# Ledger of designs, part 318: VH-VL binders against q8ixk2r445to577

Target 1, 133 residues: q8ixk2r445to577
Amino acid sequence: FFGMLQNKGLTDYCFDYNPPDENQIVGHQVILYLCHGMGQNQFFEYTSQKEIRYNTHQPEGCIAVEAGMDTLIMHLCEETAPENQKFILQEDGSLFHEQSKKCVQAARKESSDSFVPLLRDCTNSDHQKWFFK
Key: E = the ipSAE of ESMFold2; O = the ipSAE of OpenDDE; V2 = 0.75 times the mean of E and O plus 0.25 times the DockQ between their complexes.

## First folded at step 16 (VH-VL)

Design Cd1 (framework fv_axatilimab; at its last look DockQ between E and O 0.56; V2 from the best seeds 0.00; counts 0 for: pae O 8.5 > 2)
Fold by ESMFold2, look of step 17:
Structure Cd1 (fold): chain C 133 residues (1-133), chain A 120 residues (1-120), chain B 107 residues (1-107)
Amino acid sequence: as target 1 above (133 residues)
Amino acid sequence: EVTLKESGPALVKPTQTLTLTCTFSGFSLSTYGMGVGWIRQPPGKALEWLANIYWDDDKYYNPSLKNRLTISKDTSKNQVVLTMTNMDPVDTATYYCARLRYGDYYFDYWGQGTMVTVSS
Amino acid sequence: DIQMTQSPSSLSASVGDRVTITCRASQDIRKSLAWYQQKPGKAPKLLIYDASELQSGVPSRFSGSGSGTDYTLTISSLQPEDFATYYCQQDYDWPYTFGGGTKVEIK
């Protein structure tokens, strides 16, 4: 699928990637922001390799979770998707991270008015349900 | 097994500073996303959130009490300390410490609480 | 601050009754709502988070529902150990606020 990846529970919020330096797309955290579809920040591709790919810029970025962490960080895509970059978008809308066995959840970032996706134990919470728009 | 326990004085005088210590086991504040918060409950009344501290030393305070509260941690001792200045009889309450995770601002494990009375 | 209004303030019920408690937020909290049980002289115990998710070790007779501003805790068949005060809490926006409580008493 391609488009804006929206949260069911946190309505009108989408995955958003806004690196502070447009020439350095690696190593920054993916956030959630009000869905607007303007510019390049909210368009992602879910690939047959189970990647969530940020491909509106070159080089292309793939969402990853580093070992022992629960934040979603941008890495460079590789020819064969590494295990830490594989997510399963399940029929019930849950977004499952294969390596960690955890689900992506929308959460408020207490240090700001921002929201972020985080890995958590899988539940049926609408904050763990996602769809492409 | 996750446990938390509050310690501190049972009685303080008005204008004094209250210092409470939360000692916990079964988890660590070195773990990404872990936090400890403080909540109080006046006798027969509702709960009121006071402050949170997280593994990365970020700190958050109830705005109505911000200038009176200080929270700190000692990760190696599994301790969190709350200091509240200028105590008043309206601050008489049971004080609890409790565990939470960053992003999930509900408290899954609570200490037994410590009753603090503020009187002349 | 998000104001949480809980009702009723108290109720009387018999063992085996179905009990319903409501909680209303002053704005949409997007299911960021927890329920706690508190017995006299004890700390609160988490029952429900994210409006409807049952905490581990909590009996299945407890359930939560709701969305937007209106939320409900239900006990399907009241047991002797369920006589307590119940509190809701929003965890949507800082500061995190609690309802006034609902005391469930024996009749």
Scores: ipSAE 0.166, ipTM 0.769, lowest interface PAE 5.0, mean pLDDT 90
Fold by OpenDDE, look of step 17:
Structure Cd1 (fold): chain C 133 residues (1-133), chain A 120 residues (1-120), chain B 107 residues (1-107)
Amino acid sequence: as target 1 above (133 residues)
Amino acid sequence: EVTLKESGPALVKPTQTLTLTCTFSGFSLSTYGMGVGWIRQPPGKALEWLANIYWDDDKYYNPSLKNRLTISKDTSKNQVVLTMTNMDPVDTATYYCARLRYGDYYFDYWGQGTMVTVSS
Amino acid sequence: DIQMTQSPSSLSASVGDRVTITCRASQDIRKSLAWYQQKPGKAPKLLIYDASELQSGVPSRFSGSGSGTDYTLTISSLQPEDFATYYCQQDYDWPYTFGGGTKVEIK
């Protein structure tokens, strides 16, 4: 699967990554933004290694969750996907993070000015449902 | 079982400071993602959100009342305290504390509420 | 602030009736909407969250729908214990705001 990763509950919001430096793409947080399909900021790929790849630059970036955190941070992809980069996109749309045993949920951060995907206990909420568009 | 209970004075004089304590059980504010909020309701009127506090001591206030409100927590006692200064008769209401649904911003468990009357 | 407008403010219904309550936000709140039930002298009870998700333990006769600015709470078949006041709440933007409430009374 590839394209815009859109949330079902938070309608018209997609995974978005816009690093300040195109040559240094790691270390920043993945956010949610209105789905616009412009540029490469909203293009992601779900791979057979259970990675969510930011496949717009070399070396390629992969979404990871750092220990003790609930945010999604861009790391470099590795030949063998590390445990903190493994996600299961289930048929029901849930995005499950294997290491934390939590699900990715669309959430507001600090204020309504921004939304972010966060790890939360898995529920049947549409805010935890995702699909590629 | 999750429970919350409000405690404080039933009567406050104008210009005085109201201090309310929320004592809860069944969950902890040391747990990542947990939060507690205060909501009030004047007699026969709608609900008004006042403030939230989270496990990481992050705090949010209703801007209309922010200068009058202070929220704090004592995790070891499973308590959240709300102070509201310069009370006025218009602040007469039932005050509720409630738990924020884990990882969300809705209130899934509520205290029974405590009625606070502001009168001289 | 986001204003939440409920309609009607009150309605009379009978047991078995289909009841519909509407909540309109002053702006698009992207399904960041909850519904509460409150009985006299009691605290509100969460019924629906994220516009359409049923809170655990809530009867299936309750349902929520809507998107953008317009949302609806539906009780498919009103039961005696459902006579109460219902509130919507948005959590899209600070401060959180509630609707004015809808009182469901016995006809």
Scores: ipSAE 0.013, ipTM 0.625, lowest interface PAE 8.5, mean pLDDT 91
Fold by ESMFold2-Fast, scan of step 16:
Structure Cd1 (fold): chain C 133 residues (1-133), chain A 120 residues (1-120), chain B 107 residues (1-107)
Amino acid sequence: as target 1 above (133 residues)
Amino acid sequence: EVTLKESGPALVKPTQTLTLTCTFSGFSLSTYGMGVGWIRQPPGKALEWLANIYWDDDKYYNPSLKNRLTISKDTSKNQVVLTMTNMDPVDTATYYCARLRYGDYYFDYWGQGTMVTVSS
Amino acid sequence: DIQMTQSPSSLSASVGDRVTITCRASQDIRKSLAWYQQKPGKAPKLLIYDASELQSGVPSRFSGSGSGTDYTLTISSLQPEDFATYYCQQDYDWPYTFGGGTKVEIK
């Protein structure tokens, strides 16, 4: 699967990665932004290794969760995907992070117009359901 | 499992400062994403959110209360403290502390509440 | 601030009745809505979050639905322990706001 990864609950929001420096693609948090349908910063690939890859720039980035944290950050992709970079996209749209046993949820930052994907206990909420467009 | 309990004075005089302490168990504010908020309810009235504090010491306040609120935590003691200055009879309410998680701003476990009466 | 309008303010019902309570937000809250039950003299208890997700331990006769600005709490077959005041809360945008409450009374 590839394309814009859109939230079912926040229907017009997509995964978005726009690092402040194009020459440093890793280390920043993945955000949610209004879907624009043009790919670019919102274009991701879901791979056979259960990675969510950002292939717009080189080197390729892979979304990861650091131990003890709830935020999704961009790491360098590895030849063999490490466990912290593996997400299981289930038939119901849940995006399950196997290592933490949690699901990716769309959330608003408090007192802000900014939105981010966060790891949360798995529910059937539409805020935890994702699809490629 | 998860418990929260409010403590503080039952009676406050107008113009005084109210200090309430929430003591909890079954979770920690050292846990990523964890938070505690305060909500009040005047007798027979609706609930009103007051303030939230989180694991990283970020704090958020209801703007309608115009700088009257201060929230702080002592993670090692499992305590969150709310202070409210310049108390008025209209602030008479049951005050609750409750748990929430950053990104989910609903409250899943609540203390029993402590009634605060503001009168002369 | 997002205004939450709850209706009705009170209703009378009998055991076994289907009870419907409505909550309307002044703007789209994207299913970021919780429902609480409060019995006299007690703290509120979370029933439903994210508009339709049932909190663990809450009986299946409670259900939530809705999207956009309009949300509903339904009790499919009212039980004696369900006589209480119900509050909705939006957790979409700060400051967080509650509805005025709906008191479900014995008919």
Scores: ipSAE 0.776, ipTM 0.924, lowest interface PAE 1.1, mean pLDDT 92
ESMFold2 (binder alone), look of step 17: mean pLDDT 93; pTM 0.940
OpenDDE, second read of step 17: ipSAE 0.006; ipTM 0.610

Design Cd2 (framework fv_axatilimab)
Fold by ESMFold2-Fast, scan of step 16:
Structure Cd2 (fold): chain C 133 residues (1-133), chain A 120 residues (1-120), chain B 107 residues (1-107)
Amino acid sequence: as target 1 above (133 residues)
Amino acid sequence: EVTLKESGPALVKPTQTLTLTCTFSGFSLSTYGMGVGWIRQPPGKALEWLANIYWDDDKYYNPSLKNRLTISKDTSKNQVVLTMTNMDPVDTATYYCARLRSGDYYFDYWGQGTMVTVSS
Amino acid sequence: DIQMTQSPSSLSASVGDRVTITCRASQDIRKYLAWYQQKPGKAPKLLIYDASELQSGVPSRFSGSGSGTDYTLTISSLQPEDFATYYCQQDYDWPYTFGGGTKVEIK
């Protein structure tokens, strides 16, 4: 699968990666933003290795979750994907992070117009259901 | 398992400062993402959110009351403290502390509540 | 601030009845809605979060639905312990706001 990764509950929002410094593609949090339909910063590839890849900038970035945290951070892709970069996109639309045993959920940053994907205990919430458009 | 309990004065005079303490067990504010909030309920009225504090010491206040509220924590004691300045009779309410998690702004476990009456 | 309006403010029902309570937000809250049950003299208890997800330990006769601005709490077959006041809360935008409550009384 590839394309814009959209949320079922937060229905017009997509995975979005927009680092403030274009010369540093890693280390920043993945956000959710209004789907614009143009690919670019919202274009992701779900690979057979269970990675969510971002290749608008070189080298390619891979979404990861640091141990003990719940935010999705852009890391450099590795030849052999580490466990913290593996997500299982399930038939029901859940994105299951195998290492943590948690699911990706759409959430708002407190006191902000910003939305972010976060790891949460898995539920059947529409905020935890994702699909490529 | 998870418990929270509010403590503080039952009676406060107008213009005084209210200090409430929430003591909890079964979870820690050293755990990533954990938070405690305060909610109040005047007699016969709806619930009103007051403030939240999180594991990383981030604090959020209801804008209508922000200049009157201070929230703080003592992680080692499992306590969260709320102070509210310049108390008025309209602040008469049952005050609750409750648990939440950063990113989820609903409250899954609540204290029993403590009634605070403001009168001269 | 987002205003939450509950309807009705009170209702009378009998054990075994299907009870429906509605909650309307002044703007789209994107299914960021929780429901609480409060018995007289007691603290609120979380029943439902994310509009439709049942909190652990809550009986399956409780269900939530809705989207956009309109949400519903349903009790499929009212039990004696369900006579209480129910509150909705939006957790979409700060400051977090609650509905005025719906009191479910014995008929």
Scores: ipSAE 0.765, ipTM 0.914, lowest interface PAE 1.1, mean pLDDT 92
Fold by OpenDDE, second read of step 17:
Structure Cd2 (fold): chain C 133 residues (1-133), chain A 120 residues (1-120), chain B 107 residues (1-107)
Amino acid sequence: as target 1 above (133 residues)
Amino acid sequence: EVTLKESGPALVKPTQTLTLTCTFSGFSLSTYGMGVGWIRQPPGKALEWLANIYWDDDKYYNPSLKNRLTISKDTSKNQVVLTMTNMDPVDTATYYCARLRSGDYYFDYWGQGTMVTVSS
Amino acid sequence: DIQMTQSPSSLSASVGDRVTITCRASQDIRKYLAWYQQKPGKAPKLLIYDASELQSGVPSRFSGSGSGTDYTLTISSLQPEDFATYYCQQDYDWPYTFGGGTKVEIK
């Protein structure tokens, strides 16, 4: 699966990554932004290694969850996906993080103009449902 | 078991400052994502959100109250304090504290509420 | 601020009835909507969050639906203990805002 990773509940919002420096793509937080599909900032791939890969840049980035955090941070992809980069995109649309045993939820950050994917206890909420478009 | 309980004066004079304390148990504001909010309800009227405070001391206020509100926490005591300045009879209401979680901005546990009457 | 408009403001119903309460937001709140039940002299009780997610311990006769600006709380078969006032609340943006409430009274 690849393309824009869109939230079901928070309609018209997609995973978005826009690093300050295109030559330094790691270390920043993945956010949610209105789906536009432009600038390669919203193109992701779910791989057979259970990665959410940001592969529009070289080197390729993979979404990771750092210890003690609930945010999604871009790391470099590795030959073998580390545990903190493994996600299961389930048939029902839930995006499950294996290591934390939590689901990715579209959450408001500060205002209606600022949303982020966060790890939360898994529910049947549409805010925890995702699909590639 | 999660519990919250509001405490403070039942009667406040106009222009005075109201100080309410929410004492809770069953959870901690040291827990990542946890928060406590205040909501009030005038007699026979709808609910009005006042303020939230979170584990990281992030605070949010209802802008309609024109900076009359201050919310603070004492994590060690499991307490959240709300102050409201320049009270007016229109502020007469039952005041509730309730628990919420970051990313889940609904109030899942409520105190019983405390009635505050503003009168000279 | 996001305005929440509930309808009806009150309704009369009998035990066993299907009851529907509507909440309309002044803008798209993208399912960041909760429903509460409040009985006289008591604090509100959370019933539904994220528009359709049933809070733990809440009877299955309660359900929530909707998207965009329009949301609905449904009680499939009204029980004696369900006579109360119900409120919707949006948590999409600050400040949080509640609907005006819907009082469900016994017919």
Scores: ipSAE 0.798, ipTM 0.928, lowest interface PAE 0.7, mean pLDDT 94

Design Cd3 (framework fv_axatilimab)
Fold by OpenDDE, second read of step 17:
Structure Cd3 (fold): chain C 133 residues (1-133), chain A 120 residues (1-120), chain B 107 residues (1-107)
Amino acid sequence: as target 1 above (133 residues)
Amino acid sequence: EVTLKESGPALVKPTQTLTLTCTFSGFSLSTYGMGVGWIRQPPGKALEWLANIYWDDDKYYNPSLKNRLTISKDTSKNQVVLTMTNMDPVDTATYYCARLRYGDSYFDYWGQGTMVTVSS
Amino acid sequence: DIQMTQSPSSLSASVGDRVTITCRASQDIRKYLAWYQQKPGKAPKLLIYDASELQSGVPSRFSGSGSGTDYTLTISSLQPEDFATYYCQQDYDWPYTFGGGTKVEIK
């Protein structure tokens, strides 16, 4: 699966990554933004290694969850996906993080114009449902 | 078991400052994503959100209260304190503290509420 | 601010009735909507969150639906303990705002 990773509940919002420096793509937080599909900031791939890969740049980035955190941070992809980069995109649309045993939820940040994906207890909420478009 | 309990004066004079304390158990504001909010309800009226504070000390206030509110936490004591300045009889209400997680759309645990009357 | 409008403000119903309460937001709140039940002299109790997610311990006769600006709380078969005031609340944007409430009374 590849393309825009869109949230079901938070309609018209997609995973978005826009690092301050295009030559230094790691270390920043993945956010949610209105789906527009432009600028390569919203193109992701779910791989057979269970990665959410940001592969519009070289080297390629993979979404990771750092210890003790509930945010999604871009790391470099590795030949063998580390445990903190493994996600299961389930048939029901839930995006499950294996290591934390949490689900990715679309969450408001400081305002209606700022949203982020966060790890939360898994529910049947549409805010935890995702699909590629 | 999650519990919250509000404490403070039942009576406040006009222009005075109200100080309410929320003491909770069963969770910690050291936990990432955790928060506590205050909500009030005048007698026979609807609920009104006042303020939230989160684990990272991020704070949000109802702008309609014109900067009368200050919220703070003492994580070690499992307490959240709300101060409201320049109290007026219109501020007479039951004041609740409740638990909230950042990113979630709900207050899942509430205190019993404490009635605050503003009168001379 | 996002205005939450509940309808009706009050209704009378009998045990066993299907009860529907509506909450309309002044703008799209993208399912960041919760429903609470409040009985006299008691704190609100969370029933539904994220528009349709049933809070743990809440009877299955309660359900929530909706998207965009329009949301509904449904009690499929009203029980004696369900006579109360119900509130919707959005947390899509600051400040959080509640609906005016709907009082469900005995017919």
Scores: ipSAE 0.601, ipTM 0.891, lowest interface PAE 1.1, mean pLDDT 94
Fold by ESMFold2-Fast, scan of step 16:
Structure Cd3 (fold): chain C 133 residues (1-133), chain A 120 residues (1-120), chain B 107 residues (1-107)
Amino acid sequence: as target 1 above (133 residues)
Amino acid sequence: EVTLKESGPALVKPTQTLTLTCTFSGFSLSTYGMGVGWIRQPPGKALEWLANIYWDDDKYYNPSLKNRLTISKDTSKNQVVLTMTNMDPVDTATYYCARLRYGDSYFDYWGQGTMVTVSS
Amino acid sequence: DIQMTQSPSSLSASVGDRVTITCRASQDIRKYLAWYQQKPGKAPKLLIYDASELQSGVPSRFSGSGSGTDYTLTISSLQPEDFATYYCQQDYDWPYTFGGGTKVEIK
């Protein structure tokens, strides 16, 4: 699967990654922003290794969760995907982070017009349902 | 088990500054994403949010009261302090502290509340 | 600021009744809504978050629904311990705002 990762509950928002410097591709938080339909910073690939890859810039980035954190950040992709970079996109649309046993949820970013994907206990909330457009 | 408890003066004179302390257990503000907020309720009226503070010391104030409010934390003591300047009889209310999380902003556990009366 | 309007402000009901309380936001809050129960002299208790998700330990007779600007709290079969004031709260945008409350009284 590839394309724009859109939220079912926050229906006009998509996964978005726009590094501040093309020479500094990793280390920043993934956000949710209004879907623009043009790919680019909102284009992601879900791989057979259960990675969510960002390849608009080089080197390719992979979404990861750091231990003790609930935020999604961009890391360098590894030859063998580490556990913190593995997400299971389930049939019901939930995006399950196997290492933490939590699901990705669309949440409000403090003091900002943006939203963010965060790890939360898994629920049936539409804020936890994702699909590739 | 998560518990919160408010403490402070029961009586405040007009123009004085109110200082309230929230002491909590069962969680820490050193934990990523944790926060504590203050909410008040005048007798027989609705709830009004006042301020939030988060694990990273980010602070948010109700704009209608921002110039009167200061929120701070002492992570090692599991305490959050709210100060409110220039008290008026209209500020008479039960004041609550409650836990919330970054990104959620609803309050999952509340203190019992402390009644503050403003009168001469 | 997002304004939250609850209706009715009060209602009278009997044990076993189905009770519905509505909450209307002045703008689309994208299901970022919580419901609280407050009994006389006590602190509010979280019942529902994300418009429809039950907090742990809350009886299944409580349910939430809605989208956009309009949300509903339903108690399917009112019990004696449910006589209380109910408040909605939007957690979509700062400053966070509460509805005016709905008091559920004994008929």
Scores: ipSAE 0.637, ipTM 0.887, lowest interface PAE 1.7, mean pLDDT 90

Design Cd4 (framework fv_axatilimab)
Fold by ESMFold2-Fast, scan of step 16:
Structure Cd4 (fold): chain C 133 residues (1-133), chain A 120 residues (1-120), chain B 107 residues (1-107)
Amino acid sequence: as target 1 above (133 residues)
Amino acid sequence: EVTLKESGPALVKPTQTLTLTCTFSGFSLSTYGMGVGWIRQPPGKALEWLANIYWDDDKYYNPSLKNRLTISKDTSKNQVVLTMTNMDPVDTATYYCARLRYGSYYFDYWGQGTMVTVSS
Amino acid sequence: DIQMTQSPSSLSASVGDRVTITCRASQDIRKYLAWYQQKPGKAPKLLIYDASELQSGVPSRFSGSGSGTDYTLTISSLQPEDFATYYCQQDYDWPYTFGGGTKVEIK
């Protein structure tokens, strides 16, 4: 699967990664932003290793969750995907993060117009259902 | 089992400062994303959100009361403290503390509430 | 601020009745809505979050639905312990706001 990774509950929002410096693509939080349909900063690939890969710039980035955290951050991809970079896209649209046993949920930042994907206990909420468009 | 309990004075005089303590067990504010909020309810009226504090010490206040409210935590004691200045009879209410998580601003477990009456 | 309006403000019902309570937000809250039950003299108890997700330990006779600005709490077969005041709360935008409450009274 590849394309814009869109939320079923927040239907006009997509995974978005726009690093401030094109030469430093890692270390920043993945956000949710209005889907623009142009790929670019919203274009992701779901790989056979269960990675969510950002290939717009080099080196290639892979979404990860650091131990003890709930936020999704961009790391460098590895030849063999480490456990913190593995997300199972399930048939119901859930993105299950294997290492933490949690699911990715669309959330609003407090006192902000910004949205972010966060790890939460798995539920059947539409805010935890994702699809490639 | 998650439990929260409020403590503080039952009676406060007008113009005084109210200090309420929430003591909890079954979770920690050292856990990423974890938070505690305060909500009040005047007798026979609806619930009103007051303030939230999170694991990273970030704080949020209801704008209608922001200049009167201070929220703080002591993670090692499992306590959250709310201070409200310049109390008025209209602030008479049951005050609750409750648990939430950053990004999910609903409250899954509540304390029993503590009634605060503001009167001379 | 987002205003939450509940209807009705009170209703009378009998055990076994299907009860429907409505909550309307002044703007689209994108299913970021919770429902609470409060019995006299007690703290509120979370029933439903994310508009339709049932909190652990809450009986299946409670259900939530809705989208946009309009949301509903349904009790499929009212039990004696369900006589209480019910509140909706939007958790979409700060400051977080509650509805005025719907009191479910014994008929």
Scores: ipSAE 0.795, ipTM 0.930, lowest interface PAE 1.0, mean pLDDT 92

Design Cd5 (framework fv_axatilimab)
Fold by ESMFold2-Fast, scan of step 16:
Structure Cd5 (fold): chain C 133 residues (1-133), chain A 120 residues (1-120), chain B 107 residues (1-107)
Amino acid sequence: as target 1 above (133 residues)
Amino acid sequence: EVTLKESGPALVKPTQTLTLTCTFSGFSLSTYGMGVGWIRQPPGKALEWLANIYWDDDKYYNPSLKNRLTISKDTSKNQVVLTMTNMDPVDTATYYCARLRYGDYYFDYWGQGTMVTVSS
Amino acid sequence: DIQMTQSPSSLSASVGDRVTITCRASQDIRKYLAWYQQKPGKAPKLLIYDASELQSGVPSRFSGSGSGTDYTLTISSLQPEDFATYYCQQDSDWPYTFGGGTKVEIK
């Protein structure tokens, strides 16, 4: 699968990665932003190794979760995907982070209209349902 | 398992400062993403959110009351303190502290509440 | 601020009745809505979050639905312990706001 990764509950919002420095794509949080249909910062690839790749730049970035945290951050992809970079996109639309046993949820940053994906205990909430568009 | 309890004065005079303490158990504010908020309810009226504090010491206040509110925590004692200045009879309410998690701004466990009456 | 309007303000019902309470937001809250139950003299108790997700330990007779600006809490078969005031709360945008409450009284 590849394309814009959109949330079912937070309609019209997609995974987006827009680092402050285009030459340094590592270490910043993945955000959610209005889906614009133009790819670019919102174009991701879901691989057979269960990676979510950011293919806009070289070297390619892979979404990861740091131990003990609930935020999704950009890392460099590795030859063999480490466990913190593996997500299972389930048939019901859940995006399951196998290492933590948690699901990716659309959430708002407090005191801001900005949205971010966060790890949360898995529920049947539409805010935890994702699909490629 | 998770418990919260409010403590503070039952009676406050107009213009005085109110200080309330929330003591909790069954969770820690050293845990990533964890938070405690304060909500009040005047007799017979709806709930009103006041302030939140999180594991990383970030603080958020209701804009209508921001200039009067201060929230702080002591992670080692499992306590959160709310201070409200310039009390007025309209601030008479039951004050609750409750747990939330950053990103989920609803409250899953609540204290019993403490009634604060503001009168001369 | 987002205004939350609940209807009705109060209703009378009998044990076994289906009860529906409505909550309307002044703007799209995108299913970021919680429901609380409050019994006289007690703290609120979380029933539902994310519009439709049942909090652990809450009986299955409670359910939530809705999208956009309109949401409902349904009690499929009212029990004696369900006579209480119910509040909705939006967590879509800061500051967080509550509805005015719906009191469910014995008929």
Scores: ipSAE 0.756, ipTM 0.915, lowest interface PAE 1.1, mean pLDDT 91

